# Ledger of designs, part 2: miniprotein binders against F-BAR domain only protein 1 (FCHO1)

Target 1, 248 residues: F-BAR domain only protein 1 (FCHO1), of Homo sapiens (Human) (o14526r1to248)
Amino acid sequence: MSYFGEHFWGEKNHGFEVLYHSVKQGPISTKELADFIRERATIEETYSKAMAKLSKLASNGTPMGTFAPLWEVFRVSSDKLALCHLELTRKLQDLIKDVLRYGEEQLKTHKKCKEEVVSTLDAVQVLSGVSQLLPKSRENYLNRCMDQERLRRESTSQKEMDKAETKTKKAAESLRRSVEKYNSARADFEQKMLDSALRFQAMEETHLRHMKALLGSYAHSVEDTHVQIGQVHEEFKQNIENVSVEML

## First folded at step 15 (miniprotein)

Design w1 (from z6 with K16R K21E Q28R L38M L56Q K73E)
Fold by ESMFold2, fold request of step 16:
Structure w1 (fold): chain B 248 residues (1-248), chain A 101 residues (1-101)
Amino acid sequence: as target 1 above (248 residues)
Amino acid sequence: SPERIERLKEKIEELRNLIRELERILNRAREGDPEELMDAFEKIAELMEQIIDAAQQVWEAARETGDEDAIEEAFDAIMKALDALFRAIRALQRLMDELEG
């Protein structure tokens, strides 16, 4: 048996329980990520609407007064900021769709995996059947050995001794065959258990990889928006500088 | 339905009781003369059959509920059964090795 099998199913470890605990949390964490991103999208949309309202306030000021150029600078900046945050809202909404699609595929994979793991019971059923026959085969062999020794002590004819020896040899061969059948069935069951454990591990690796990709997309969307916000801020500073005191 | 879920929970508890009994025997089945080791072997093999049958009944009943939470609870119980069965098989192997000598 491999390091995995010998270590994992020892008295100190609960093999499938440990691996499955992690797998079980996958769909939960996927839903939690979608919920988190949805809350962030709501924050961004609220900000966008607030900036749009502020832009309207600036455009409703006195356009012909002494401070009209300053109100126009505020209007343009507020409008552009509202658009930046609206665009991030849209990117986050698209990302939520990706997270939910992954979640649906994840549930399908989990359902298929459960049926495959449960089918392992068929393999252990074969092994159980052989295991129940072994004590009878051993008892038969021991009884033939006792019969042979009893006849030897009784000074029985050579004919009866030869007959008893033949029965003992036949019982020994039957026991040997039962042990080999058990060993073969055990190897098959253990391989199926190992395959299931490796499948759980692969599912966790795939989940981690996909979750990291989704988080990367989230981070990229936020960074793209921050770049645009920086550009809006730089433009705002330049527009303030361009306002002439002579014009005021 | 609530009735199917209640029946399923009863089958799960039956399975859990069998697993606990098997684990109790596995914890004790490490010493003895050849007759005592064969007695342990026979008890383990019989409990394995009962656990397999109970686990199959749990899974069939779980799928009949159509309830995701109930199916998940059933699967968790079956996973614990498979873990116990794996340990039982290793114990049977050790018992056979000791008796063969």
Scores: ipSAE 0.678, ipTM 0.879, lowest interface PAE 0.8, mean pLDDT 85
Fold by ESMFold2, last read:
Structure w1 (fold): chain B 248 residues (1-248), chain A 101 residues (1-101)
Amino acid sequence: as target 1 above (248 residues)
Amino acid sequence: SPERIERLKEKIEELRNLIRELERILNRAREGDPEELMDAFEKIAELMEQIIDAAQQVWEAARETGDEDAIEEAFDAIMKALDALFRAIRALQRLMDELEG
């Protein structure tokens, strides 16, 4: 098959540069996730502080009136709700640390990958050197062929014809070796480019998998808090029902 | 330092200019007959060498800055250089195949 027919590098939408464009966005998305979680933690902290303040209002109500036992139920419930949201704040702060640690590891991986990709320039430099020599080798071979034909037309001695044939054979062999060296260097360069593309794809897969895990941790923390909030609400209802009308 | 970043930006622009010139020649060779490709062979090989040297200088200068944004810009330029070099190598291979048959 034709070497121009290799589909991996010639296919539309599969360029080496396009693959890296996606990889480049990985650290950006990691930072965006950290920023989102930080904003959610701020929301939860604000809620917790506001609820604690509201609990103080329940403590400052009329302390000796018939409604006092029910104000105490409000205070306890409000305090517990504030604690639920404070706990979520702390869980989210811990998760932010995990996201940032992944981000640091991600940058180290990206740095190593960049150095490896740049090292491909060494392989193409070998190929460039051979490419500059090929026209000279071809010209030398063609000149030896013209020399041989000229001597044949001049009806020169067999000794001179044998020498010309030997020179032509040596030039042909030299040209063949140059073409083989070019093809070998090209294959090496192409393999290194393919290896880089495969590394980009693997880096994308790893990033997406890790981001899904971090989102799972976020979801679990929120779920745990919602369960606790539900428990606080059920206790609130029970405590209201337990207040005796005789004590009012 | 600002001096190192400015030096790097100058090297990146030089590399980009070389890439544009190579791409212009490759576009003409793609649409031309084999004689035009053979005439362009020497120029393609010369530009490849210049691009390789310029790209290596860009990377060396980028590492000297220690600036992650500058290093990323340099790497983007080197990626484009590698893509252009890949296309150049395919063009030279097409020429060699054409001459053989």
Scores: ipSAE 0.667, ipTM 0.864, lowest interface PAE 0.9, mean pLDDT 84
Fold by OpenDDE base, fold request of step 16:
Structure w1 (fold): chain B 248 residues (1-248), chain A 101 residues (1-101)
Amino acid sequence: as target 1 above (248 residues)
Amino acid sequence: SPERIERLKEKIEELRNLIRELERILNRAREGDPEELMDAFEKIAELMEQIIDAAQQVWEAARETGDEDAIEEAFDAIMKALDALFRAIRALQRLMDELEG
């Protein structure tokens, strides 16, 4: 698993763009899955209707002759197959509703995520504000040091030297506080960035799990119907075998 | 409103221009004397503020449209802004380390 964090700490530093691009595909894949299942359901319904027509054709078989009982076998099997495919159509239509519901939930989650990620700008704003003060604080400290050194060279009064020393000390303390604020604001930003990255990763993983579950439901519905179809075919075979030449 | 969408597009382009400007500065801000490093630090910090303000304005303008496509376009631009801001913060840290050393 490419550590999502590596995209932020790597040379390219396109972390948010890359992460969001992956998440952005989620709703698209959900829609595509719904469309695919809808198309399959339409195919199954069409097949069911065709089998029902085939059953009617079998019902119109001649009631005369030794072959007549076999038309009933064709009718019954065609009707049963039509019902199997119709039931699959229903199951798939229900699954489409589940996919669409998931799509709606995704949109809500994405909206919330966007708002949370945008809130990261607030942490950057704090850091930016503190960063702008650092140059001035540093310059003030350096200027106070230079002024104190000048006064020392000029053999100024002890009282003036003590005042200069006090000013330099205050400037040093101010610089220290500015650095501490910067470090804190940076740490807060880094944490928010990490949290946002982890949220994107969790969203993608959760999406993939949901999609896998929906696909599992699809596969199960198809499999169950195929088992039923297999049973209808076996019954058809048995019914043919049970029609003896003497009964025809 | 078509007018709101157009205004949003203009704001997004402004944001993109600021990001490009920041990227140009970041590519130049490497080594120098303490004064040059401090000047670079200040310029980066100023551009960061401008980008943040522009990004916030883009987001608010997008929300006012109520259009999902507009919100998506705005968000894409903000993601690029966040990436640029992250690079800026790393540059600021490097500059800080060089000034403390």
Scores: ipSAE 0.510, ipTM 0.812, lowest interface PAE 0.9, mean pLDDT 87
Fold by OpenDDE base, fold request of step 16:
Structure w1 (fold): chain B 248 residues (1-248), chain A 101 residues (1-101)
Amino acid sequence: as target 1 above (248 residues)
Amino acid sequence: SPERIERLKEKIEELRNLIRELERILNRAREGDPEELMDAFEKIAELMEQIIDAAQQVWEAARETGDEDAIEEAFDAIMKALDALFRAIRALQRLMDELEG
């Protein structure tokens, strides 16, 4: 996992765009997973129906001759297989509901996250406002320094020099306060940016965990059904072996 | 409404234009005398405010559409705006450091 912090503080400064691009793919992958499982469920249902038809075909087998008992074995096994695939279809349909529910929760989380990230603009606005005042405060201080130096060169009265010095001191204090406000607003912005970045990372990690859990449920459902199918095949084999040529 | 979506697209394009303008200024603001650096600082700060206002307007307009795709497009544009604003803040800091040195 490329640490979120490296992309944000990287030379290219495309942190938000890159991070959000990763998060944006989450809902897409969730939908694609639901679609994939839906198609699998449809295939399993179709196969179940086909096996049920095959069972009927076996039941219509010629009851005459020594092979007749084997048609019952085919019927029973085909019916059992049809049921196994139908059960898998149901399990997959239930899983699709879980995927879709997760998708809805994900959309709500994304909506909230978007609103929170947009609120970062407020911190930038404060910083922008302070940044506009800083040049003016600096210019005012420099102008007061130049005025004081001019008055010194003109051999102005000590009383006027003291007044000029007082004005320069006030301008210096105003500039200092502007710098402090700028630094504070910048620090607040940087913190909010970091918090937003960490939220995106947490969303991605949470998404991956949910997707893995859903895939685990999918794999388990398929595996369990295949075990049952395997049992039906073993029973079929045993039933054939039990039908001796002498019993036919 | 289709009209609200069209208005949103126009606002998004305005935001993109402001971001492009900021990027052009940031690329030029690297070299100059103290007066030129101060002018660059002021211009960057002004554009930052315009970008913020435009981004807020984009978000409000997007929410009014209620269209998820429109909201997504708006949010993508705002992410680019935030990245540009971050670059601007870094540039402002460099300019400040150069002016205090």
Scores: ipSAE 0.508, ipTM 0.810, lowest interface PAE 1.0, mean pLDDT 87
Fold by OpenDDE base, last read:
Structure w1 (fold): chain B 248 residues (1-248), chain A 101 residues (1-101)
Amino acid sequence: as target 1 above (248 residues)
Amino acid sequence: SPERIERLKEKIEELRNLIRELERILNRAREGDPEELMDAFEKIAELMEQIIDAAQQVWEAARETGDEDAIEEAFDAIMKALDALFRAIRALQRLMDELEG
């Protein structure tokens, strides 16, 4: 994860655009995951139905001869496999509901985050307003300095010089206060910007954790079904062995 | 409504134009006498205000559409505006440092 700081402090100040680009992919990946799981569930359901048909085919096997008991073993195993895949289909369909629910929550979070990031404009507005006053405050100070220097060169009365000095001092204090306000407004903007960046990062991290958890649930459901399928295969082997012993 | 979406597109384009204008000024504001630097500072500050106002109008217009794609496009434009504003703030600081030195 490229640290937020690298995008904002680099020569290419595209920090907000870059961070949001990553976050924007979150809802897309959630939808794609739901679509993937839905397709897998459809495959499992199709396989289940096919195994159920295969069971019927086995039941239509010739009931006569030494091989007849093996058709029953095929039927039973095919039915059990059909049920395993049907159960997986159900588990995956339930998982899709969880993914979709997460997608809805994610959308709400994204809407809120967008509003909060847009509120950063308010901090910039304060800074912009203060920035517009700085040139005028500086110009006023410089003009007062020039006036004071002119009066000094003209050997003006001490009373007039003191009055000019007082005006220059007031202009300097006004400029100083304007600079302080600018620095404060800038700091507030920088903080809001940092907060927005941290929110984007937190959203991405949270999304990745949720996606990992959903993938974990998917993997676990598939694995559990494969364990059950493995048991059906072992039972199939055992049933074949038992038929062989009964034929001896 | 199609009309609101069109109005939003116009506002987004206005915002993009202001950002491009700011970028042009920022590229020129690097060297000059104190008067030129002060003029650059004032122009940057004015453009910042215009960009902020335009960005706020874009966001309000997008929200009024209720269209998620329109909101997304508006938000993308606002992210670019924020990046440009950040560059402007850095330029203002550099100009200020040069004027205080």
Scores: ipSAE 0.512, ipTM 0.813, lowest interface PAE 0.9, mean pLDDT 87

Design w1 (from z6 with K16R K21E Q28R L38M L56Q K73E)
Fold by ESMFold2, fold request of step 16:
Structure w1 (fold): chain B 248 residues (1-248), chain A 101 residues (1-101)
Amino acid sequence: as target 1 above (248 residues)
Amino acid sequence: SPERIERLKEKIEELRNLIRELERILNRAREGDPEELMDAFEKIAELMEQIIDAAQQVWEAARETGDEDAIEEAFDAIMKALDALFRAIRALQRLMDELEG
């Protein structure tokens, strides 16, 4: 415990507060990620609808002029782009479900952790009880030592000296037992504090690992869509090449 | 309920006041003759008991609210109490070491 005790619970350090501060931010970050992805999905859906409208504009040009074949190229490209962005919308909606599910599991873990940390009060209650008895035990022992020394100086009977010696020995043993109980209760409390600190660290690491995985899924969905958009662009260029100037 | 949340906030403030009192004693009780050190030991031990009782009442009251924000505030206060109690235990150990003899 000495490394964690010195580094987490030094005179000016509030160990649990520092460790829990990071853990507390976890559910906030999870909610913020879900909100961000939801807004991105809305942007993508709006873009998809705008591209579909643009496709209809291109359709209106087809029967009116000599550029009808080129307007058809625009129509096809615009339709395909609308579909690309609609598909990204759907992928992001699915990812939001994953983020929210993680968030639910995270909250359950946090509730369980809080109850376990608060239960540490039971361990310190034991320690507090023993701590309140120690001053009395020490004072009793010191008083018996003073009594014994006074009787020795007064040259009292051997019977009284033996009686005082026995009382001092009993008081010394009572004090030793109280110190032993204190040390045992202290070790138990310190172990529970350490266990809680280690759990906070593990919770933070698990959270960061899971958030990284969710961000990876987001990045993959966006990349897949960008590949599809690139394919639409290449098809657009080929369709332009297929329209002869003589046909215009 | 709003009444439960207000009662909880009063209990949290009581706990915070006890923690502040403990911190004052911990900052002052580092030197002295044996009687002064034992007086500090007794004050720290008594205040620890009061903090533990207050923290337990805070947690029970918080659970009764069913309010997540109130529960989080209560938990934060209890975490501060546990930190203060840990420092108190270290102080009691130092006082015991100084009084050996």
Scores: ipSAE 0.700, ipTM 0.887, lowest interface PAE 0.8, mean pLDDT 85
Fold by ESMFold2, last read:
Structure w1 (fold): chain B 248 residues (1-248), chain A 101 residues (1-101)
Amino acid sequence: as target 1 above (248 residues)
Amino acid sequence: SPERIERLKEKIEELRNLIRELERILNRAREGDPEELMDAFEKIAELMEQIIDAAQQVWEAARETGDEDAIEEAFDAIMKALDALFRAIRALQRLMDELEG
């Protein structure tokens, strides 16, 4: 038995249940990530629409004097900000598609894994069958040994002693074969249990790496937008400086 | 269908009852009486067979529902059954080691 099997299924550990508990939260986490990104996309879209509306206000608004050229600077800046946030909305919507596609593949992998794990019941069925028969096989062997000793004590004929010896030998061989079948079936069951546990670990590791990659894509998209916002602000400052007092 | 889901819930509860009974016996055997270990062996072996059969019926019934939440509940129960069976086999191995003699 492996170190993992010996310690994982110890007295105070539930083995499969504990390991699978984390794995089964994977699809829930995937859906929650999609929902989070969807909410952020809604925030960005709302911001974009608000900036577009503000741009329209700047087009209509010359509230004081001859400040029309400065209102045009506001209009251009507001339009560009609206476009920045609309682009982020689009990137986030594309990322949601990626998250949902991963979720669909994750469900397929989970279904396949469940069928494979449940098939372990077939291996333990063999083991259970042998376990049911071992007490009787052992009792039969012990009874043959007692018969043999009784006949020796009674000073019976060699013919009867030979017959008893043959029966004891046959019972011993039957018991030996049953124990060997048990050991072989146990080894097969243990291997299947270990394979399932290792698969759960691999599934969890793969899920965490994929989620990390999705979060990286999210962070990159937001970073790109914030860089663009900074550029729009710098252009705004430059456009203000380009408006001469003589135009006002 | 609602009928299939209700039948599945009944099978899951029966499986859970069998698992609890097995765990009770395994816990008592750890604490205890070496002379009762052979009686425990026979009880453990009988419960293992019942648990395997019940777990197979749970899975078959779960697939029949087509309901993903019901299938997940069934799988959780089967996971607990496999964990209990592994512990049972470890207990039987200890008894086998004592009898190799």
Scores: ipSAE 0.681, ipTM 0.874, lowest interface PAE 0.8, mean pLDDT 84

